# Ledger of designs, part 9: VH-VL binders against UPF0304 protein MJECS11

Target 1, 168 residues: UPF0304 protein MJECS11, of Methanocaldococcus jannaschii (q60310)
Amino acid sequence: MLSKIERLILANQYKILKILENTSEYDEIIKILEEGYEIFYDEILGHIFDELPESEGQFVLDILSFYDIVVEPYKQKNPNDHEIINHPYSYFKGFDGNSETKYMAFVRFLIEDQKKFSFVAKYAKKTDNFNSHFPMLDKYRKMVELWESKYNKKYDLKREEILDILNA
Key: E = the ipSAE of ESMFold2; O = the ipSAE of OpenDDE; V2 = 0.75 times the mean of E and O plus 0.25 times the DockQ between their complexes.

## First folded at step 4 (VH-VL)

Design a13 (from p11 with heavy chain S54E; framework fv_prolgolimab)
Fold by ESMFold2-Fast, scan of step 4:
Structure a13 (fold): chain C 168 residues (1-168), chain A 119 residues (1-119), chain B 106 residues (1-106)
Amino acid sequence: as target 1 above (168 residues)
Amino acid sequence: QVQLVQSGGGLVQPGGSLRLSCAASGFTFSSYAMYWVRQVPGKGLEWVSAISYEGGSTYYADSVKGRFAISRVNAKNTMYLQMNSLRAEDTAVYYCATEYLDFYGMDVWGQGTLVTVSS
Amino acid sequence: QPVLTQPLSVSVALGQTARITCGGNNIGSKNVHWYQQKPGQAPVLVIYRDSNRPSGIPERFSGSNSGNTATLTISRAQAGDEADYYCQVWDSYTYVFGTGTKLTVL
């Protein structure tokens, strides 16, 4: 699964780390890479996860933006709109930590590391740090698709348009 | 060196307008929400307004809704508070703040600027 | 508008433990932050998200939050701890500061 050139590059990088950290901890990894012992490549690559595709990343950014830019400001300006405030989807609930783990991890990265979506972030305690405990992908996809196709992702939506998306 | 530097305070007549500025340095300004908090001399802290990292969400205390407008220009690393229809009760030291080290709490504050609304 | 109630003042003897409370309905479901303010200075964050300390804040400062009461605890109180203390939450689309507590170290 690794080319000769990739093995050479990785082996040389571990040799550099070995010198910088003054350690023999990388000796076995270097030998695995130089000799090509493929059965042990997971000991090196096992901590590197599969990509979250760009389209899926954009989807997560879109649903977070919808809540941060559209829903939360609307609720702040209209505190007596109980239909929207009490709607089951009136706040971002996160993703399921078991079946949607990569999406939950990406949300946590955006909020904790990149410090984005700060008003959505205020719901961290309410949502068990954005672990919905139930699958949310299908619901959020319908919401984002409707926001994009019918409303051109406008953030200055009217009340009935917000309800339309929340009820998607 | 993460820092917020304020300007624009002063004396203004009731019904007048004033704009406060908060200049940020030492961090990626466009990644952080910004806040205005005021304090009447000898009294407690009162939150005034908040703006999201890109300016897409703004929030206001009920006492200032319709009169104050928060904005930011990320290219200039600066946040503003436009204060209109000023009243005597708006007299306070105004602080800008951000949630830099931990986005749940306001850990970086400007030095404060005094706004006095008086005849 | 939610209100966070703090005692007006708390006195503590040097080396003893001070406890400053912040009362609010169902405050245990919210993140509580604590700020220290000395005269003529901007506030300093001393506890965030109920119980976490920013870098540079001594271990003598700790926090808890459950039910209707959040508590800032300052153990082994020192003269330099004398200040005003404010709790703060995000609630009902707004940020709410407590009424403030003046801590006096005797």
Scores: ipSAE 0.406, ipTM 0.757, lowest interface PAE 3.6, mean pLDDT 90

Design a26 (framework fv_prolgolimab)
Fold by ESMFold2-Fast, scan of step 4:
Structure a26 (fold): chain C 168 residues (1-168), chain A 121 residues (1-121), chain B 106 residues (1-106)
Amino acid sequence: as target 1 above (168 residues)
Amino acid sequence: QVQLVQSGGGLVQPGGSLRLSCAASGFTFSSYAMYWVRQVPGKGLEWVSAISYSGGSTYYADSVKGRFAISRVNAKNTMYLQMNSLRAEDTAVYYCATEYLGSDFYGMDVWGQGTLVTVSS
Amino acid sequence: QPVLTQPLSVSVALGQTARITCGGNNIGSKNVHWYQQKPGQAPVLVIYRDSNRPSGIPERFSGSNSGNTATLTISRAQAGDEADYYCQVWDSYTYVFGTGTKLTVL
């Protein structure tokens, strides 16, 4: 899992941290890495998560853009369009914190750390900080696919076009 | 480095078939819609076909419906245009294109070099 | 299929402003993209979604779109701007290109 060079690099990093923090807390980790006790590597790597692929990141940006530049502006201009306002998917609900955790974390990074998607960001409290509590991937994929393939990702969509995507 | 490289053009007789290929590199091909656009030498641009990022939706200009088939193999980063029942009026430079600019942008910003298809006897 | 009408040619003096129009029924409700094409080369996107510039396109290029007319404006025209220009929209499951305009810089 870890090469000898990776173990050497990590052991040396922990030795540096040990000196800077004046602590013995890293002694066991250093020994695990130098001796190669693979069974305990999860104590070191358990806080580093798997990558979110570029294509999945782009997908998240696309669904957030759809809500931020299409749906939310439409609702602001048409406050009496109750069919769209009350539609089950009229606002970005987030991703499931249990089964879609990586996607939820990415949304939080974009909104909280990068300060993007200002219209969507206003729903943080309503959505439990973009934790939908049920899977959303399949639904959002259908919406993004339709917005791209049929509507060329237009942001000035008509009422019927927005409903078409929300009902995807 | 985002690029599209085309192949498969040439001379074909009326009624014949030809397959064009468009190989993508430098970006996540499976995330972007792809397009074919043609141009008769000395004339304007004409859209031919489009395919969604997954390959689940395909669209065709009325002039080629029933004769041309667009497809993609995301695992190979390649898009194809199968051209059947070719006519003299199909003679054109064919371009593949994509919308690489991403979620906040639209329009065909990356184009292949073009490939000449000549339908003549 | 619907037609986007452009003037066949537009001439502009060096340093002056060129305006290229794209006419279509209710085109102001659609996203309009503009492409520049030089002889023997593939088209280059110069404006997307009515008025936005891709990275690398000079500020001299701008666009507008309302009612039945979209317009590409090229300020402070340079010799290198001489090319064919095409507008393009998505309409009724098709991408429609304009008839094209040859810009000559005098």
Scores: ipSAE 0.000, ipTM 0.466, lowest interface PAE 16.2, mean pLDDT 85

Design a27 (framework fv_prolgolimab)
Fold by ESMFold2-Fast, scan of step 4:
Structure a27 (fold): chain C 168 residues (1-168), chain A 118 residues (1-118), chain B 106 residues (1-106)
Amino acid sequence: as target 1 above (168 residues)
Amino acid sequence: QVQLVQSGGGLVQPGGSLRLSCAASGFTFSSYAMYWVRQVPGKGLEWVSAISYSGGSTYYADSVKGRFAISRVNAKNTMYLQMNSLRAEDTAVYYCATEYDFYGMDVWGQGTLVTVSS
Amino acid sequence: QPVLTQPLSVSVALGQTARITCGGNNIGSKNVHWYQQKPGQAPVLVIYRDSNRPSGIPERFSGSNSGNTATLTISRAQAGDEADYYCQVWDSYTYVFGTGTKLTVL
């Protein structure tokens, strides 16, 4: 799991923190790393999650952008377009907290820490902080693929083009 | 250090035009939505317009739709409100704002008075 | 066009608790933000998303939101709390501010 060089680096970093914080709290971790007690490595690494690949991150940015710059502005400009306003996918519902946890966490990071999608953020209360409670990946992938391949990700879509993507 | 500094207010005749500016500093301007809110002296707050972080989405209050245009130049860290066909009812202090640390407008400009009269 | 109704004015004695209400149909399903505005100054966000405080806002400020009424509560009122207070929501694809409440600390 951890190479000898990784263990050396981590042990040395904990030794530095031990000195800076004037604490003995890291002594056990240092010993685990220096002796190679693999059974306890999860105590150190268990809080670090697997990567979200760049392509998956871009996918999340794309679906959030679609809602933030296409769908939400359209609804504001066309408040009597009940077909779009009442569409099942007329607002971003989040990702499933059980089966799509890393995607939901990334959405929360983008919205709560980076603040980039302020209009999508208005749905936080309605969506249980973007926990859809139902898998959404397949649906959003179809929507993003259609927006990209057929509409070149343009934001000034016509009504029929927005419906095309929402019905993907 | 997060700050919004406004300029461009003044006296203008009915039917005239005026452009307000809001210069941002101390944060990554291009990541945040921006807002205009106005207040007639002695009256309450009224939202005027909003623009997405990229400038790709704009929103307007019904009272200004078709007359006002919000825009931004991220490279200059500046947002604008172009006000056309001004009416006496547009007389107000105009504030720019953003939602920086929190949902809700937590950073505001100092306000710019716009007076529409002959 | 949705309207958020606030009392015109509220008075509170020094050290006592003030409650400012914001009425709107099914407002409990919406995120409510609260702003404080003193004469000649820009508004200051004091509560966001119903009940959360921005950094720097005293714990004396709290919020709640359920049914048709959101409430801003200011406990242990101080002279410096005297100001106009506005609630705000995103509703019907637009931003709506309340009618405003002038708080007087006696």
Scores: ipSAE 0.271, ipTM 0.709, lowest interface PAE 4.7, mean pLDDT 89

Design a28 (framework fv_prolgolimab)
Fold by ESMFold2-Fast, scan of step 4:
Structure a28 (fold): chain C 168 residues (1-168), chain A 121 residues (1-121), chain B 106 residues (1-106)
Amino acid sequence: as target 1 above (168 residues)
Amino acid sequence: QVQLVQSGGGLVQPGGSLRLSCAASGFTFSSYAMYWVRQVPGKGLEWVSAISYSGGSTYYADSVKGRFAISRVNAKNTMYLQMNSLRAEDTAVYYCATEGYSRDFYGMDVWGQGTLVTVSS
Amino acid sequence: QPVLTQPLSVSVALGQTARITCGGNNIGSKNVHWYQQKPGQAPVLVIYRDSNRPSGIPERFSGSNSGNTATLTISRAQAGDEADYYCQVWDSYTYVFGTGTKLTVL
């Protein structure tokens, strides 16, 4: 699974850590990598998650932006618009922590670590820290696609245009 | 290989207790929610309980609420179902399951082999 | 608790199309998953999110979901399709399974 050059790079990194931390804890890992004992590679790499592709990351940024710059400001400006305020999708519900775990983790990273999407961030407690407990990918993809294709991702949407996207 | 291996079933008297275990391998256990589903002999599937990836949230079917407790130890890649105050009606094959080790799946895509629990005198 | 109603049994002739329904109030607004269970075995996911097939599930299996009824369709039925079939949704903080349908291939 690992190339010889990748094994060399990893072995050398562990040798540096061994010196900096003054420990023998990495000796076995170094030997596994240098000798090529593939059966133990998953024990070394198992804590590193697979990538979230760039296009999927952009999709998450887009749906968060739609709520943060379009929906939440609209609701603040129009507190008597009960149709939008009480709409099932009037706030960002997160992603399913079960079937959409990578997307939920990315949302948490953006909000908790990078401190982005301040209007969406206020829903952390309401949404079980953005765990929707129900798959949301298909719904959010339809919303983002409609916002982009029909409305050119503009943020100054009219009421009926916001409803159109929420009902996607 | 992604796998769930169950243990801990058996015969217990009414009012007794039993603990089921579900050991996970082949995926990052701490990243996924886990479930218990049971099937009374000759009957359909019934969801029993769920636990979030961190163990911070637990959910129960009304039929077991207050009697069963779901838990997990992520460091051991194991989930448990502690069953107390067992009734004859709890006699069933118990399955552990997860969904979402693959982002392309949304149902319960990985199941354990099942563990028979018999509540009888 | 919400109930998902399925017919107790469905019979289909070899090579013909079987349809198994799952009835529930406003079920078309929910994601429906379908499971196949053969005697003595754990369930196997055959359809997820209304109409999607997991890898390894034959194209003969398809699903639809609208209004108050979700449907699992098995075209060109084979002897190996004999099994119990269950629909399932997430609803009100619980996972709900249908009552189950025994499919017999004649």
Scores: ipSAE 0.000, ipTM 0.453, lowest interface PAE 18.1, mean pLDDT 85

Design a3 (from p11 with heavy chain A33S; framework fv_prolgolimab)
Fold by ESMFold2-Fast, scan of step 4:
Structure a3 (fold): chain C 168 residues (1-168), chain A 119 residues (1-119), chain B 106 residues (1-106)
Amino acid sequence: as target 1 above (168 residues)
Amino acid sequence: QVQLVQSGGGLVQPGGSLRLSCAASGFTFSSYSMYWVRQVPGKGLEWVSAISYSGGSTYYADSVKGRFAISRVNAKNTMYLQMNSLRAEDTAVYYCATEYLDFYGMDVWGQGTLVTVSS
Amino acid sequence: QPVLTQPLSVSVALGQTARITCGGNNIGSKNVHWYQQKPGQAPVLVIYRDSNRPSGIPERFSGSNSGNTATLTISRAQAGDEADYYCQVWDSYTYVFGTGTKLTVL
C-alpha cells in the first residue's frame, strides 16, 4: 500500500532518474504512481524483498559468532584435535541457496559488505560462498539453542562442550 | 584517509617486555579484523597474530604462543601487541595490517616499527 | 605447518613477461594473495583471491591458481616492478607466507 505522499515521492524520484539516464523507460511507472493504479504497484515494488525479522537476524549473528569466537579459535589452538577438525560441522557451511536464500544473502551481506566474521569468511571458497546446498536452519537452531541455554554463550568452552554443541 | 599509524618499538634485553600500538583512522575500526606481521631484516614475512573485529577471537603463530598477547580497544580505534619473554630471534620490523577493501588480502599496512632484542 | 615454496629469484628483461610461482600441496583449493615489497617499505597487495586486482594495480599484473601451483604474471615488465614478491594463504588456521622471490628487471 502506497500513500499519496509516497506515490508523489516515488513519481518524482523516477522523473529525476528519467532525466539523469536520458530514458523513457520510467514513463509507465510514473503514470501508474500519479494516477494511482494499485493493481500495478507490485510491478514497481517487486524488487524489494520481505523483511528478515530481528529475531532471525540475531540467530544468524549467533551461529556466525559461535564459529568465529569458539570453533575457529579452538581449532587454531588445537591443530591435532582431529575429532573436532574433521567433524562434519567443524566449519560454517552457509545456508541453502534454494530453500534458505534470505539467510544465505544475509550471511553474504555480513561478510562481504560489513566485513565482519573474517575468519569464517576464509571458508568462502570451500563453501561455494556459503551456499550449503542443503537445509541448515534446523541444525544451526539446535546448536545456537544449546550454546545459549546450557552454556550461556560463553566462548571459553571445553573440548567436550564444543562437541556437545556440534552434535546437537 | 584509511590509515594505520604504529608506535612503540625499540631496544630491549632478552627476557624483557615491550608493547606495540597500532592506531587506525578513516574507517570503522570495530568492523575489521587486525593483524601483526613481522620481518627479520633481510628475510621474509612471517605472520605473528590476528584479532577478530570484536576482540572475541585471537590467533597466534606457534613461535609466539604463550609469550605475545594481541588486544584491541575499539572505542580508541587502537590495537596492541604485548610482547613478553622476548628472545633474540624476535628481532624484526613489526607491521600492523587489516583486510579493508577485501576480506582475503591485507591491503592496508602500518609503516612498521623495529624491535631489537639484544644484550 | 604448511609451507609455500617460491623460487629465490626471477630475472626478466624490460618489456617481457615475468612469472613467479608459489608451490603448495593442493594450493588450488585455497585463496592465494600476492604482495610486492620494495626496500624499506611495507608490503603492497597486488593480487587477491587468486586472480583479482585491487584498485590502482595495473592490468599488467595477473594471477592464476590450480593444482599445486599458483602463479603471479607480470606482463610488459618495468624497472619499477623490481621488488620482492610474496604469496600468502590462510591454511591450517594460520596465515602462511611464501619464501619470497626477488624479481630483477634487466
Scores: ipSAE 0.427, ipTM 0.767, lowest interface PAE 3.6, mean pLDDT 90

Design a30 (from p11 with light chain K30E N31S; framework fv_prolgolimab; at its last look DockQ between E and O 0.06; V2 from the best seeds 0.00; counts 0 for: pae O 9.1 > 2, placed apart)
Fold by ESMFold2, look of step 5:
Structure a30 (fold): chain C 168 residues (1-168), chain A 119 residues (1-119), chain B 106 residues (1-106)
Amino acid sequence: as target 1 above (168 residues)
Amino acid sequence: QVQLVQSGGGLVQPGGSLRLSCAASGFTFSSYAMYWVRQVPGKGLEWVSAISYSGGSTYYADSVKGRFAISRVNAKNTMYLQMNSLRAEDTAVYYCATEYLDFYGMDVWGQGTLVTVSS
Amino acid sequence: QPVLTQPLSVSVALGQTARITCGGNNIGSESVHWYQQKPGQAPVLVIYRDSNRPSGIPERFSGSNSGNTATLTISRAQAGDEADYYCQVWDSYTYVFGTGTKLTVL
């Protein structure tokens, strides 16, 4: 659903592109927008996704920070702690590319474009560039909620506190 | 123009301390993790330490844990390596480096500075 | 504790193809980087993430990584390729450099 103002702006943008690229390839899109053929809007908007809400963006930042600041340094300092080293959630695996696409895309943006979380980023090949191929959202949500509610999101966690969060 | 310029090397007695500096220019320093790598003259490369872009995560080789401390001041575009309780085996050329083009490959290196630990 | 083993030296005739190996348990699951170092100089990245070349590295440098072996391949070897070569990964929660290989161009 597009407002008339949104349709006007988009149609004018495509008219500008038509001139700049000296092409007729936008003529159909312009007509769809000007005449309001709603059934075809998906062809225009299919590549524009809903916003990632600020709270969900913060959630992704929180789980990345937990791994980058707490878990990865702990593992380096304690390489013989096999319970944590071998834990199923010992490293950040990303999000499912099929069902959690915008979370995975945001992780890739943070790591690849913004250059953040570089020690989590080292797992890119192992994790198929943070496509976990399995839904992770519910697990990470439980981890972050426990970290917040029980430990006030502190970074200086003791071993048992880390393990408690991993087991959430 | 991406550049890392090092300072702070020299001769020190065993058990002494020394601080290395690595000053960055030509890029947004606060976006990049930083690394220390050392090389004993005539020998191979040995990773020493790493620090995340914010300084929130630090990593150390086992040979230096508890003796070396990596830090950064993003407002000054500078990373440091505080080396305490120095031993003869710490004698090496120390390089700072970063992954400018790719967050894995160290494609920008400092010029290296020699640290000699000898009586 | 290095887990990346390289041959101590490799020799190649001018114009021929050199292959430098980097052995590690399941190294094919890691991203491997390769560095060239000439005497008195800092290392130079020549291959990153197994097979990619940074800008300015000639296409005769290539890389592969599978199973327990990563390989740097230098085709049409030139005198200027004579250097020490190191592979490198992030493994066991540390950066690990290979043991190093001296490439001699005959």
Scores: ipSAE 0.249, ipTM 0.711, lowest interface PAE 4.8, mean pLDDT 90
Fold by OpenDDE, look of step 5:
Structure a30 (fold): chain C 168 residues (1-168), chain A 119 residues (1-119), chain B 106 residues (1-106)
Amino acid sequence: as target 1 above (168 residues)
Amino acid sequence: QVQLVQSGGGLVQPGGSLRLSCAASGFTFSSYAMYWVRQVPGKGLEWVSAISYSGGSTYYADSVKGRFAISRVNAKNTMYLQMNSLRAEDTAVYYCATEYLDFYGMDVWGQGTLVTVSS
Amino acid sequence: QPVLTQPLSVSVALGQTARITCGGNNIGSESVHWYQQKPGQAPVLVIYRDSNRPSGIPERFSGSNSGNTATLTISRAQAGDEADYYCQVWDSYTYVFGTGTKLTVL
């Protein structure tokens, strides 16, 4: 259900589009919104995804930061540390495109649109553009939790601390 | 020009201590792991110690573990080797080295420093 | 723990090909580096990661690694190639050097 204010705002937006695009294709949508035919709202709003809560957004930023600022630089500067380099979670694998789609999409937005996390970005091809094809949310949550609770979310971590987080 | 310049060393009695220094120039010192390698005169090379780029991780050969301490001050572009409880078998030329052009293989070496442990 | 075994000495006639071996259990699965050292000088990296040549090293120097043996090959040997040669691997958070080989150019 949309409030009258929401309907008015959306209708006005479509009216603007109508003028800009010099088209009548939005006339039906405008009428649906102005007259309040709720049964057709899904046709208008269906492509609008549910929100990614702020806390979840921050979580994604945190795990990406851990990999981009801590893990990747460490690997680059310590190439003989095979235990870290060959660790199964030594690189950010993304999120599952099937069950964690919103998280995957947000990662892609951060990397592709905002051009953030340049070291992690190098793994786009290796990770099918950060589609892990396997749920990773729980693993990353454990990592971030340990990073925060035990190591105070420090970026200057020792080797053993990095390994400890990877093993979370 | 990328180079490592060593200092310290000399003659010391058994049980004594010495500190070696390795000053780096010509590259971003803080971005590279550093190593110590020693060589008994007329003998082969022996890896002694390694330190990560940040100093957060250190590694030692079993022969020196507990007696030697590797450290670095990135702001000074300098790496150190603190050698305690020195033994006659520690007598050697000590080299500092790094992997600069490629992260595989030590491609930059210091000039070496002689350490002699004798009564 | 790994032991890298090299021949004590290798002789080669001027202009001929020298081969220095480095033996180790399953060394072929490791990345082997080679160093050249002349008297009174620091070692010089001549081969890294089995077969790669650093800039400035002549193409006469080549390397291979398979099975239990890594090999440094020096073709068209020159007088200046006379030196000690060491193989090296990283294993279990330690570098391990071979026993070293003295190459004599006749």
Scores: ipSAE 0.012, ipTM 0.560, lowest interface PAE 9.1, mean pLDDT 92
Fold by ESMFold2-Fast, scan of step 4:
Structure a30 (fold): chain C 168 residues (1-168), chain A 119 residues (1-119), chain B 106 residues (1-106)
Amino acid sequence: as target 1 above (168 residues)
Amino acid sequence: QVQLVQSGGGLVQPGGSLRLSCAASGFTFSSYAMYWVRQVPGKGLEWVSAISYSGGSTYYADSVKGRFAISRVNAKNTMYLQMNSLRAEDTAVYYCATEYLDFYGMDVWGQGTLVTVSS
Amino acid sequence: QPVLTQPLSVSVALGQTARITCGGNNIGSESVHWYQQKPGQAPVLVIYRDSNRPSGIPERFSGSNSGNTATLTISRAQAGDEADYYCQVWDSYTYVFGTGTKLTVL
């Protein structure tokens, strides 16, 4: 749970907010923290989610980068390559909103809040805002692993190399 | 606050080269894709080029492929359009733009730079 | 290559509703954006992602997009709405602007 130093820091922060916002809304929270009423800690911290590990964040950045710097530019240069354009994985489909919610949320954060991956973002309407509606983690992990291990994450891939990764 | 300021432009002979610059301020330039759109006087808008936030992806209209090169220097908050092998039909007002408020739609535009290709 | 077709011109009486169409094959599957351009000025985004308004754009501006036609609707037209209007999509891995429509407010 919360250490005494964490409780002190949080209580002091709520006291500052109380003054800045000229409100008594934080009085109960301050008392809970100062007195140590653990039963009510979830009232304060319940909206804070578990971390997305750094390695998982990097994985998401890698799959988005693969589409952003390899697949989408290739399709722009080769608009008549129907095998790649019509491939089931020719565009980033998002993550499953039920079983992969944290990954989907991170994608939305990168695109909507940070404004990155704008060309991948063009698929938001087609993908229900990057909710794939079925698990994608295993597929994308295979794609990223192949792009990294066999192709050294290069962006200037040949047609057959792109197909190799899309078919992973 | 959020703005794009263009420079460059001018008169150049056919076959010549010219570089346009687009300086960004008031936002985190390195997070946003950037675009070039041109307009022949009295005609409609034509997309020319696009560059991803990192510079890792570049896109070109068929009419300029192989002749124009888009680039950016995030540390300088500046985007460039290097125009080579210019032709009379490249004569237009060139705009830089970005999708600031949303990742859709170009909501922030530079003031435009006239490029005239003639003898 | 995809082409977005707009009427060359549309006239509307002051206070009435103007509708500008943007035709394209299966355009309803794409996100459509609309720009207003007045003489000597850079374009201004008035509608993005089919029907959303940027901050500062009057509620008189609205958009729709389905099937093969996207529509920009300007209700209670004002003299200041007189301008060229362009639709735009990202289609076939390229940005495509419509042919443009000159709106005249009578």
Scores: ipSAE 0.508, ipTM 0.780, lowest interface PAE 2.9, mean pLDDT 90
ESMFold2 (binder alone), look of step 5: mean pLDDT 91; pTM 0.921

